# Ledger of designs, part 101: miniprotein binders against q9h3h3

Target 1, 235 residues: q9h3h3
Amino acid sequence: EDGFTAEHLAAEAMAADMDPWLVFDARTTPATELDAWLAKYPPSQVTRYGDPGSPNSEPVGWIAVYGQGYSPNSGDVQGLQAAWEALQTSGRPITPGTLRQLAITHHVLSGKWLMHLAPGFKLDHAWAGIARAVVEGQLQVAKVSPRAKEGGRQVICVYTDDFTDRLGVLEADSAIRAAGIKCLLTYKPDVYTYLGIYRANRWHLCPTLYESRFQLGGSARGSRVLDRANNVELT
Short names: E, the ipSAE of ESMFold2; O, the ipSAE of OpenDDE; V2, 0.75 times the mean of E and O plus 0.25 times the DockQ between their complexes.

## First folded at step 7 (miniprotein)

Design QA29 (at its last look DockQ between E and O 0.75; V2 from the best seeds 0.70)
Fold by OpenDDE base, look of step 8:
Structure QA29 (fold): chain B 235 residues (1-235), chain A 105 residues (1-105)
Amino acid sequence: as target 1 above (235 residues)
Amino acid sequence: TEDEVRKLFEKLIKLFERAMKRVEELLKKAEEAAKNGDTETAEKYLEEAKYLAIKARLIIYILKELAEETGNEEFKRMAEEAKRIIEEAEKRLKEVEEKVKEARS
């Protein structure tokens, strides 16, 4: 994907963030209701703008599931943005290490595994597996994009609390693989999102820290995870 | 293409305007709730306003990047105007937050 495509996708994601979400919250809803909720709102059928015949009559930005241990702590994102603006004004070099330090300082440490899937049974099945893993406490929170009018790929985002905790990032990858997902995964810290750092940015920062590839017959994790910044395999 | 970039820029501006309108509405609701002694409702509206303000800042970052990449002076001006708008809204957000804190005490 070229730089323009990434910016377009970012704009669409931001639009989605401002529209209502369909949420299953395991903190307030019994786990036994998950299957009925998944059947009612399959991601391949939920439409972004509430098309006629869809399960939703109104626009839906995201379909999300919250685990019992989920806490919406985004850290000091406003302070992060202010520090980022000051840094740009200073003319100091900006590196991945700089962004990591900013994230730590402002406690903006969340990140997500991303997977892109075509609409259909495979997507709905993948989402059901992830949603169950969240409700069972193997994952904390996940969301999936609704079906777009153009029928493009939908994205599933699986969040972790701390992108600097390699073990936690790897554990989430393992849980995703255990749910039967075999596609390519990329891991992106939210700090890059909040600062508008996408592919082909002027600072040449790569927002993808990790890449996970499914491995047949491999380790108990069922994947190979690459640290893209250092070009080192972590598994 | 230039046309595609323009369309994206216009879309982002519309999203920004929508977000800022909602921020203003939420701040008014928060102030009203605080005046009525409903600090819980006021805090809820403030949290939503803060969330949208963060998104508005992010939109501005993308607008600035697009403006820089294209070298379009009109886009640069529009991005700077958006920055002024969000800065004013953030100032007001802080003022409302203090009012809510005072109402809770």
Scores: ipSAE 0.725, ipTM 0.874, lowest interface PAE 0.6, mean pLDDT 92
Fold by ESMFold2, look of step 8:
Structure QA29 (fold): chain B 235 residues (1-235), chain A 105 residues (1-105)
Amino acid sequence: as target 1 above (235 residues)
Amino acid sequence: TEDEVRKLFEKLIKLFERAMKRVEELLKKAEEAAKNGDTETAEKYLEEAKYLAIKARLIIYILKELAEETGNEEFKRMAEEAKRIIEEAEKRLKEVEEKVKEARS
């Protein structure tokens, strides 16, 4: 291992971004078709490169569900990247506050809850619950990685549209838990993703803004959510 | 793991090349669509090209980090060349965007 595990994962994710996606789009497809689609394309069986015997014959980068109210708006990502480069040459300190301000200035406000699950029933069941929550309107958009040849955990990403809206982020956490998901969740604002800032980065930034742990007590939604930036519990 | 770091760097370079080839293809398609008066199609090609340019810049950020952390001068030079390539492509992207806007008028 070379100490660049996050960079290896990022390279795989970028390759996946450039390949075709399998999408259930509630904006154009009736909700009654969702269960059949989920049965046809379980994430534990959809293979990254279209292995023989897979439901897919061609490479699949991501499996995604778009909610009926999903209105894509990445914001001014190109301006964000330009400002980031200028910041690095300016001599100003790079801090979590700096990143937050860049995101606000350029309207790159989306973020995502992440969960990592091994292939199998647990993953497929979790994805199905998330997909239903998206189609039913409790969540806006989610994606899951397909099965890789090497094996290992797959990732489900559940997006929110504004990481500065703490209530909205917490409501998404609650919707994920209502789908029966008990594993650790971590929340990463998309600004970190668009700037290539990962764990163990040279600025010592923590790209994880929130962590959510399932608990039977402490809140009605069954979560204890920690704000990593301020080291305070939100629930 | 030096072999693994070099493999990662080479994988990222190949992804960058793939993205940039697709950006060039999309810009040609956008220009052709605009020449034929199909500005909606031209705009769709431009949006995809912008998306890929964003990804290409992400690749460069990682390449620069790998070069800095390893101290590898060959990696540094390759990352700088990739940066020059994307900067020129982004300039061309803006030029094509202006042509599409003119065709709409």
Scores: ipSAE 0.647, ipTM 0.828, lowest interface PAE 1.3, mean pLDDT 88
Fold by ESMFold2-Fast, scan of step 7:
Structure QA29 (fold): chain B 235 residues (1-235), chain A 105 residues (1-105)
Amino acid sequence: as target 1 above (235 residues)
Amino acid sequence: TEDEVRKLFEKLIKLFERAMKRVEELLKKAEEAAKNGDTETAEKYLEEAKYLAIKARLIIYILKELAEETGNEEFKRMAEEAKRIIEEAEKRLKEVEEKVKEARS
C-alpha cells in the first residue's frame, strides 16, 4: 500500500542531486569563514525551491561541506549498474551479500551515516557541529537537505570512503558523537543508492547496514553500533 | 491515487529529459576541450556527464517499478523508450571517453 513511497523518495533525491548545491569547500576556503557561512545558510531556513523570506531565492538541492583532504572516488558505477541489470535478468537471488559482492567488484565502496531531524534549532546546531568536524578534519564530507515546502524531517548525510572498512565507519560514528550528536544514526552504502534501493523496496532488503545509538558511561563514552545484516553488536 | 502516480511518472520523465540534455551538452564540451588539448577540463566535463548518466539510469529503474506496479502499458512503453535513449547516451559517453584518453596520450 505504501509501495510507491520508495519511488517517490528516490525521485526527490534525484531532483535534489540535479539542483544547485550550497557548498563550503575547505580545500579552497579558509576555515575562519565557516561560522559566517553557517549563520548565512542554516538548513532550517534554506528552502528547497527558494522563497523571498529565506536565505535563497533559487532552488537548492543540498547544503554541503567538503573537508580539506576530501578526494571523491565513486568507483565504476556504470559497471555496477550494468552488472545489476544482468543479475536481475539471470534469475539469481538478490540478497545483501550479492549486492556487497557487486559493490566490491566495481569498487563502489562509499557510504554514509544518516540522521533525520525536524527543522529548527536542534537541526541547525547538529549541522554546525558536523560542519566544524569536517572542516577540522575529523570527518571528510557531509551534506544536509534544505527545508521542504511540505515540511517534514531533514536529513544530514556524513560520508565515509569504504563501507567494508568497519574501523573507518566506526571512526566516523565516533566523530559524529564527539560533535555532540545524540540522535539515532543509520548507515547506508552508496551501492544501494545507485541501484535505487530505498526503504520498502520490492526485494525486501534493509537498505541500511549499521545502526548507532548514543550511550554515555564513564570512560566508555560513545555509542552502541549494531550490524543490522548479521545482528551483531560492534561496540 | 492514479493521478498522483501519473504526476510522479511525468516528473520523473522531465528529470530524465533534463539529465539527457545536460549529458549531451557536457559531452560536446568534453570533446571540444580534448580537441584543444585541455584534457583536465575535458575529464571534468566527462565526470559530470557520467554522474548524470548514473542518475538517469536510476530514474529508469524507478519508472520501471512504477510501470510494473500500475500495470499501465503507456508507462511501460515510456520506460522502455527512456532505456533506449540512455543506452545510446552511454555509448556516446564511452566514445567521448576514448577521445579524451587519446588526447591525453
Scores: ipSAE 0.475, ipTM 0.735, lowest interface PAE 2.3, mean pLDDT 86
ESMFold2 (binder alone), look of step 8: mean pLDDT 85; pTM 0.816

Design QA3 (at its last look DockQ between E and O 0.60; V2 from the best seeds 0.61)
Fold by ESMFold2, look of step 8:
Structure QA3 (fold): chain B 235 residues (1-235), chain A 105 residues (1-105)
Amino acid sequence: as target 1 above (235 residues)
Amino acid sequence: TEDEVRKLFEKLIKLFERAMKRVEELLKKAEEAAKNGDTETAEKYLEEAKYLALKARIIIYILKLLAEETGNEEFKRMAEEAKRIIEEAEKRLKEVEEKVKEARS
């Protein structure tokens, strides 16, 4: 509406990043406790600011599950940001290739599959399936937004370590589908987020690298995956 | 929609101020932990401070975008002040990082 829809969403996400998170950390918490935790904190009932009737009395920014093998690795984001600022003043062209190279050079390689679901049983069921996949080791890290007071779709983010590792990204897609998820998935490298580059940006860059659509075909993966940067089907 | 852009800008300024306050707190805690020989705790606080500083930089990128696209001089002045603040904090962050490194060795 005002031309800054993505920036409004980014502000909300950054506010959420800074509020407390509800975390199930498989590195320090037995897997047998997961089902009770999921029942206590369904994402359709955990509210952003602790509304009446919520399981939480305090703000919650994100609900997250860390896998047993999860090792935080954002890479050299500070160097990435410095190089980005220098590039903008250099007069050199800014293209998807330059963003990819910056990400590689600074080892800022993480990215995430995103799905958007309305509050309710379907969201809670999808999250539970994803959380189990993380604790069981098929996925490494996932988070889901809490319920906003105004309603609307909530987002599940499933992270991967390296957006340039297509096999790893496709394996994560397959694990998501094996959890019974059939909705549209979009994949976004974290490099765009760390540089504040969202859709409708002034450089006309596309932060969505891959798109996954569920396909009937008897495959356990069940996906048709499109490379949005090159307009090429990967599957 | 000018009211919507102003609300967004003001929200981002509040987020920036919150992040910088937390960065200062974390740097003080990292420095104290390092003085007490608890380098693991110092490194944890330092890494959290670094994370918040990079988030604050993203906020500044958006503030500058909003100031540029609106031509609003008040927004421009506030974005420049935020830039001065983060630059000072990053200098402090680097100094604390060296102290933690020295304590570890």
Scores: ipSAE 0.734, ipTM 0.862, lowest interface PAE 0.9, mean pLDDT 89
Fold by ESMFold2-Fast, scan of step 7:
Structure QA3 (fold): chain B 235 residues (1-235), chain A 105 residues (1-105)
Amino acid sequence: as target 1 above (235 residues)
Amino acid sequence: TEDEVRKLFEKLIKLFERAMKRVEELLKKAEEAAKNGDTETAEKYLEEAKYLALKARIIIYILKLLAEETGNEEFKRMAEEAKRIIEEAEKRLKEVEEKVKEARS
């Protein structure tokens, strides 16, 4: 649910993040075990709060795959939050550019491509493709939401380490497309998440930085990417 | 309304308490793994603990925003107590991180 405010949406996201995860960690697990793990935990059947009829009896917040080179770096979130409070007090305009500068200053640079799919075979197939790309080294890390109690759409998140590195963000898009993904993708920097900025927010900021649409033979990359924040077509 | 915000605040406090309990459990497991020379397992527990601590820090930020928005003095006191708890947990995490680093060398 959208809930009442950006804070409510943040609370829903935090609940999932803090519940246990099902993880395939390629840093410590042989790649040969991936197919069996994917068969055991198809995201369309793993339930958010557990069910005797599902693969899990206990709550699961996320299903994730870590690549061999995955090295998480969240930056200075405490410094970012302090600077954000100071900025609000200063009366200066709150813009995408101002937020970007705070993120750079405090090294809070990660971001993610998101795709939303209905529970079913296409979701499971898409997730398997992404997971294999992560284990093979074309992507760094990814996660997918479990099935909600009411059966709404599920989300696959594919992370990059630096949202200001446009080429790196576009390379991740290309790798997602090469994995066979054809649905709409949107890209969001994690700095928005760490400041509690979601779809509805007081500053009218759009948390989506890029949008990717599949195009048959339309470009060398196989997709058209739009910079939503600056309204510039990148392909 | 304040009733809607109160329910959200209470939900966030419960999530914060669960996270702090889990962080302590993970830090104890990391220390045990490091003592056994299993630095790979110790690093895995540390990574999980760091992630939960980061999420707990974000919860405190949201609690502070809700307390400021409502002007509720009880919420302000609860948010300050949560801040004290996370700061203590973050200090504990750094201590365990150093022990794991030393066991690796």
Scores: ipSAE 0.415, ipTM 0.675, lowest interface PAE 2.4, mean pLDDT 85
Fold by OpenDDE base, look of step 8:
Structure QA3 (fold): chain B 235 residues (1-235), chain A 105 residues (1-105)
Amino acid sequence: as target 1 above (235 residues)
Amino acid sequence: TEDEVRKLFEKLIKLFERAMKRVEELLKKAEEAAKNGDTETAEKYLEEAKYLALKARIIIYILKLLAEETGNEEFKRMAEEAKRIIEEAEKRLKEVEEKVKEARS
């Protein structure tokens, strides 16, 4: 995917973020209602624009599940952006380490595991597993994209509070694998999104920090996690 | 293509405008709720406004990137205008936040 395609996808994601969400909030809704909610709003059937015959009559941007411990905190994104602009103006070298330090300084530490799945039973089953893990407290928050008109792949995003906490990132990977998900996972810090750093960016920064591949018969985690910045296996 | 970039830029501008309109509406609702002593409702509207303002900031970064990549001076001007708009809205958001805090105390 070229840089333009990445920007287009980012624009579509921003459009989705602004439309209504279908949310199951475990802080206010009993866990016993999750199965009925999942049956009512299977991601493969929920349509982006509320197509006739879909469970939703109105546009839906995301389907999300919030865990009991979920607390939205974006940090100081404005301060981060100002510091990033100042850094660019300074002519100092920009590295992944620089971005990490900026993120820490401004407490913009959220990140997410991403998986792409075709619409259908496998997607709905994967989502159900993730949603259960969130409600049970193994994960904090997750969202899935609704079905697009073109029938393209849908994305599940599983968030962690701190992309600099390797243990927390690995624990989320383990929970995803325990939910039965075997596809490729990529981990992306939100700081890259907030700074407009996409694929093929002018700074040559890779927005993917980690990659997880399923491993048959391997470690208790059931995956191999690669640090892409350092090209080192963490598991 | 140039046409595709233009279409994307226009789409992003429309999204930005929609977000900013909603932010203004939410801030009005938050102020009204605060005035009526419904601080819980006011805080809910404020939270949504903050979320949309953040998304608007992200859109501006994409707009800037597109403007720089194309070298289009019109796109640069529009991106800078959008930045001014969000900065004003963020100032207003802070003012409303303080009013809500005062209403809670």
Scores: ipSAE 0.480, ipTM 0.757, lowest interface PAE 1.3, mean pLDDT 90
ESMFold2 (binder alone), look of step 8: mean pLDDT 85; pTM 0.817

Design QA30
Fold by ESMFold2-Fast, scan of step 7:
Structure QA30 (fold): chain B 235 residues (1-235), chain A 105 residues (1-105)
Amino acid sequence: as target 1 above (235 residues)
Amino acid sequence: TEDEVRKLFEKLIKLFERAMKRVEELLKKAEEAAKNGDTETAEKYLEEAKYLAMKARLIIYILKELAEETGNEEFKRMAEEAKRIIEEAEKRLKEVEEKVKEARS
C-alpha cells in the first residue's frame, strides 16, 4: 500500500541473510543423507519466522545446499565499494559496462540464476532437483527462501563463480533445465547486490544480466538465453 | 505516509545495529585467531565481517534516500549518526585486516 517497495525488499533480504540458515553441506555430509534432509525441510513448509507446526520453530533466513567442491570467495568487496563511491562522485556515466569493469578489477565475480515459484509441490520438486544437481557436481551451490507469512512466491538462487564467464553461466542454465525446470530464469551478478542496485534504482539500470526462457518443440538445448546488457542472443 | 516511513526507518536502524554488533564480534574473533597463528580461521572471520559491513553500508544508503525524500530533519540526523558508526567500524575493519595480513607474513 505504501511506496518504497524496493527499500522494503532490501530490508527483508538483509534480515534473511543475518538469520540462521538450514544447510546441507556435501563437503562434510554424505550424499546418501540428502533425500531425508529434503523430506524434512521442503521449502514450501519451512516458515520464515518459525512455527511449532512447521519443520522449524525458530526463524530461518535461507535453505541452502553446498556442493562438494564449493569454496566461497567474495573478492575485494571493500575495494569495490570505495571505487563505487569514487565513480559516483566523478560524474562519469554509470552503465552496465562500468559496473562490469569495477567487478573485474576487484574480483567480485559471482552471480546467480533466479527462479520464482509459488509455494507447493512444484517448488519443492524444483528445489529437490536443484539440490541433487549440486550434490552430484553439476552445480556449485544453491539456496531457496522459506515460506513468507502471506504465501507469496519463493525464490531459488543457483550460483556461478564468474558472471563474465559466459560458458559457465550457460552450463549452469543447462544443468537447471536438465533438472526439469521450465520457468523463466533471470541472472543477477552479486556486484549489483553489493552496490545496492535493485529493480527500482536511481541509475535506471536493469539488474538482470542474462535471461533464460524454456523453449517448447524439442530443441536440443531446451532454452533460449539472452544477454540483456548487450542485447545479444547466446543460444 | 510519514508514520509508515518512520516504521521502515526504525526497522532499518535495528537491522543496522544488529549488523554492527555482529561485525565487531567477528573482528574480535579474527584478531584472536590471528594472535594464535590460525590465519585460515582469521581470514574466514574477516571475510564474513567485510561482507556484513558492506551490507550495513547499503542500509545507510537507504536511510539517506528516505531522509531526503521525506525532508525530515530527525531522519537526516539519525542517518548521519549511523553513517558515523559505519565509518568507525570500517576503520576498525582495516585495522584488523592489517593484523591478519601481518600474521600471514
Scores: ipSAE 0.364, ipTM 0.650, lowest interface PAE 2.9, mean pLDDT 84

Design QA31 (at its last look DockQ between E and O 0.49; V2 from the best seeds 0.00; counts 0 for: pae E 2.0 > 1.5)
Fold by ESMFold2-Fast, scan of step 7:
Structure QA31 (fold): chain B 235 residues (1-235), chain A 105 residues (1-105)
Amino acid sequence: as target 1 above (235 residues)
Amino acid sequence: TEDEVRKLFEKLIKLFERAMKRVEELLKKAEEAAKNGDTETAEKYLEEAKYLAWKARLIIYILKELAEETGNEEFKRMAEEAKRIIEEAEKRLKEVEEKVKEARS
């Protein structure tokens, strides 16, 4: 019994997705305008529901940067959700393997690296580094949550096209580390998000697929990555 | 408590209703853009509508689980009605998707 935490998180995520986003779209905006945009909308100062003292007077759900080559491909999420309901009704085992197969069958392959940081200089600096990597083409898309009314950590999401492509996932991790990020990172496939699989779920599935920890020295990539589903280090 | 669950249920229903209204608005805009030959704009509206519909489906999953866990007959009735609404919206989305696809071909 988790006290409905997963349900509250899903409700907040839904509300954020429906509210307006602040977007720097490198497909239509010159890269030279990024630094001014980042200075205007630091995530530690942008408020979730707006206030007179912040950069925004109206609600903001997300602050996002789209890369020049960004072309969203969500796959057949409706078919995925229908197949998921059928799977649950069938009584067949629900395992990471069956979810992976459903995702592949319906081409729902995207995923994201997640990092949680307290509001302040470190968050704004981390976001600026990620945003520059996106605009420069080392990452494809990223977003960061605005500051919540009650405070607490904010989340930066860095997306990749295919969670089954380990090299691509690891390349994104390397780009995040090259941007100066040193905090814990976890990777979540969007299939888990579309099916409502959060930290506490009734199938006892690990809600994240990979975990990345900064390593001060040793690894050429600057981090160690663990495959949490198989409990195997990917180096 | 039942009061806490009721507040969560009411919040989810309001979010669901907002999502369904936005989906229909986006689908009408997608249809109009497609009829005007602006297939790029039509596809953007359609993609936004799809994303909101998929997210709204998560609300249905949560509403169903809350209704079953509480055994509350009113919650179960409301969750069932919300499911009917999203199924209708998903059918509407497929119809608009076909129109946008036809305009592109």
Scores: ipSAE 0.473, ipTM 0.726, lowest interface PAE 2.4, mean pLDDT 86
Fold by ESMFold2, look of step 8:
Structure QA31 (fold): chain B 235 residues (1-235), chain A 105 residues (1-105)
Amino acid sequence: as target 1 above (235 residues)
Amino acid sequence: TEDEVRKLFEKLIKLFERAMKRVEELLKKAEEAAKNGDTETAEKYLEEAKYLAWKARLIIYILKELAEETGNEEFKRMAEEAKRIIEEAEKRLKEVEEKVKEARS
């Protein structure tokens, strides 16, 4: 109500990134331990701040699973920031194309498929399916938000390493659908996140690059994927 | 109201302070690991420090916007001090990055 809702949400998101994470790392943990870990830490029961009765006694910012083949993407984050500041003061237009070029130039190429689900069995089941896909090697890394005090929807993020690699992004969509996920998915390149660009931004940029809708039809994939930047269907 | 903005500003300052404390801890750990020849560990700490420094700079942009929208001079001074703090941390970050890079080769 005070006109600073976006700033409050940004502060909460930043706090979550800096709080401890609960991580299953397949690079150092046997895959046979995954099901017990999932049962101990269902995202509908892990609380953001360690509420009484929670599996966690301390704040948790994210619950994450790293695949055996996951290699963290090293980008030129300082150079990206400097170039963004220079671009803003240059008087040149800021467009999706210039953001794409900044991301390529500074090697900040990761992005993520996003899905929002209410707390409960559907969320926990979707997360478990995603986590298994990561440990089995169909996906590289995923995270899910813990239960908020307000009890609103939670988010699952499924990362890909290069938003310009359309085939890789589509393969991740297929792996998500194979895990039984039927809800709307949206894809956001991480460059938007690192530059703090949200939907109501002053440049009128849309941070969603791709959108995936489940199609009824019985195949394991079953997606219709739309490229929002070019308004063209990819599938 | 001004009081609502002050609460948000104070929350962001505490997040910034927490982030900067973690950045310094991570840079110290990266430097120590590099001195011990463990460049893999040093690089992991350095990557986390880079990420948090980037997040801290985004906090500063929000602080500056809040200060400008309210016209509050105390907020403006606090945002500028935070900016000086992150600039020094980013300089130290680059120095540690070079030490880690040299230890790797």
Scores: ipSAE 0.482, ipTM 0.751, lowest interface PAE 2.0, mean pLDDT 85
Fold by OpenDDE base, look of step 8:
Structure QA31 (fold): chain B 235 residues (1-235), chain A 105 residues (1-105)
Amino acid sequence: as target 1 above (235 residues)
Amino acid sequence: TEDEVRKLFEKLIKLFERAMKRVEELLKKAEEAAKNGDTETAEKYLEEAKYLAWKARLIIYILKELAEETGNEEFKRMAEEAKRIIEEAEKRLKEVEEKVKEARS
């Protein structure tokens, strides 16, 4: 993806974040209602702007599922941004290690596995598997983009609390694979998003920390996870 | 293309303006709810306002990057103006937050 395409996608994601969400909250809603909710709001049919004949009449930014253990913690994002601006002004070298340290200092540690799927049965089935894993406590929180008017791929995001916890990131990958997901996964810390690092940037920072590829007949995890920063396989 | 970048920049500005308008509306609603003794409703509006203000800041970061990459002085000016607007809104948000806290006590 060229730099412009990545920024355009980021802008669309921000627009979606500002619109109403369809949420299943396992903290307040019985797990037995999940199947009915999934049937009512299949991601391939929910439209971004509430098109005629869609399950939604109003705009929907995201469809989300919150697990019982989900607690929103954004950390000190304002402090992070101020420190980032100061760092840029200082002219000091900026590395992935620098961003990691900033994230730790300000407790901005959330990250997500991303998967892109074409609209249709495969997407809805994948989402149902992820949603079940969240409600069952194998995952904490996930969201999926609604269907765009122009079509294209929809994205499922599966969050982890700490991108610096390698074991937790790998456990989430395993849970996604156990839910039957076989496509390519990329892991991105939210700190990169919060600092405007969406694409090929002047600091040459890659916002993708990990890549997971499905492996047939492999280890109990069913995937190979690559640390992109160090170019090392973790599994 | 330059035209595509311009369109993206304009889209982001419109999103920013929409967010800021909603923040102002939510802050007014929060203040009104607090005055009426409905602190729960006031807190709900305040939390939504905080969320939108945060998103507005993220938009500004993209605006700044686009302005820097293009070297367009108009885009730089617009991005700086957006920064001033959000900073003012954040000050007002803090003021409303204190009013809500006072109403709850």
Scores: ipSAE 0.370, ipTM 0.701, lowest interface PAE 1.5, mean pLDDT 89
ESMFold2 (binder alone), look of step 8: mean pLDDT 85; pTM 0.815

Design QA32
Fold by ESMFold2-Fast, scan of step 7:
Structure QA32 (fold): chain B 235 residues (1-235), chain A 105 residues (1-105)
Amino acid sequence: as target 1 above (235 residues)
Amino acid sequence: TEDEVRKLFEKLIKLFERAMKRVEELLKKAEEAAKNGDTETAEKYLEEAKWLALKARLIIYILKELAEETGNEEFKRMAEEAKRIIEEAEKRLKEVEEKVKEARS
């Protein structure tokens, strides 16, 4: 499709990361305040660049909820980036396994489940469910994009601390499904983001490791998870 | 089109410049906090500066890919200049990190 869509989306994501965030931090804020906060800042109404008619007058990059036990650990990203530069210069093959090993060596292990929803009631309802799961301890941390364009989809990101921990990744999927989410989910490790991999055409790498599809009556709590890297179904 | 790629490239350069300005502001705040013995605040600013420097480095990777993909010599020169700027900022960040470490000892 578009030649540089991935790079354009990456630029927008970086701008969002650098702008102010609206945060409900359960480490310092009582859980009883969550419902009022969610009512004040529904993601379908919070505008990316501010609007007198919206809940915000100033730009908002992300709307986030931090769990009570959330302890951010990005690992040694600088060491990861230096090793990546050296690897590219060496002429050695760049494969999913090589990236996985770099991530493990430098402890850059976090990743996220992604879901894309159109602005509206279903997005706000889905976000409220995810936010409650975070505050109640079933998930660690999550964020959702504000409304940037009319008709454009917004994204909810649900983070896990270790993409190599399949059980932890699957537990997060189960918690998302338990919150009532039925849309397609994809899982992306943050190491791909930190190395600037936004398209796979140069190295033929798939940017997502897992894919989750809702299935009624599934033994795995209503979803089927595919390991994209190994092309194997997980239950 | 080349014009569309140029607009994207210029957008990324502006984001990079915003990040570099914010990094320097945060590093100055970290140094001042460390000088005043407020090591907790100094570490907070330092970690925020590290995060933004990391984001700026990601922008450079995208700029390099766009320059390589298009074969545009001007884009390549701009990406190389941005790389030089972030290397100076990362050196400055390491100097401030050492000052914060010394203040907490």
Scores: ipSAE 0.339, ipTM 0.649, lowest interface PAE 2.8, mean pLDDT 84

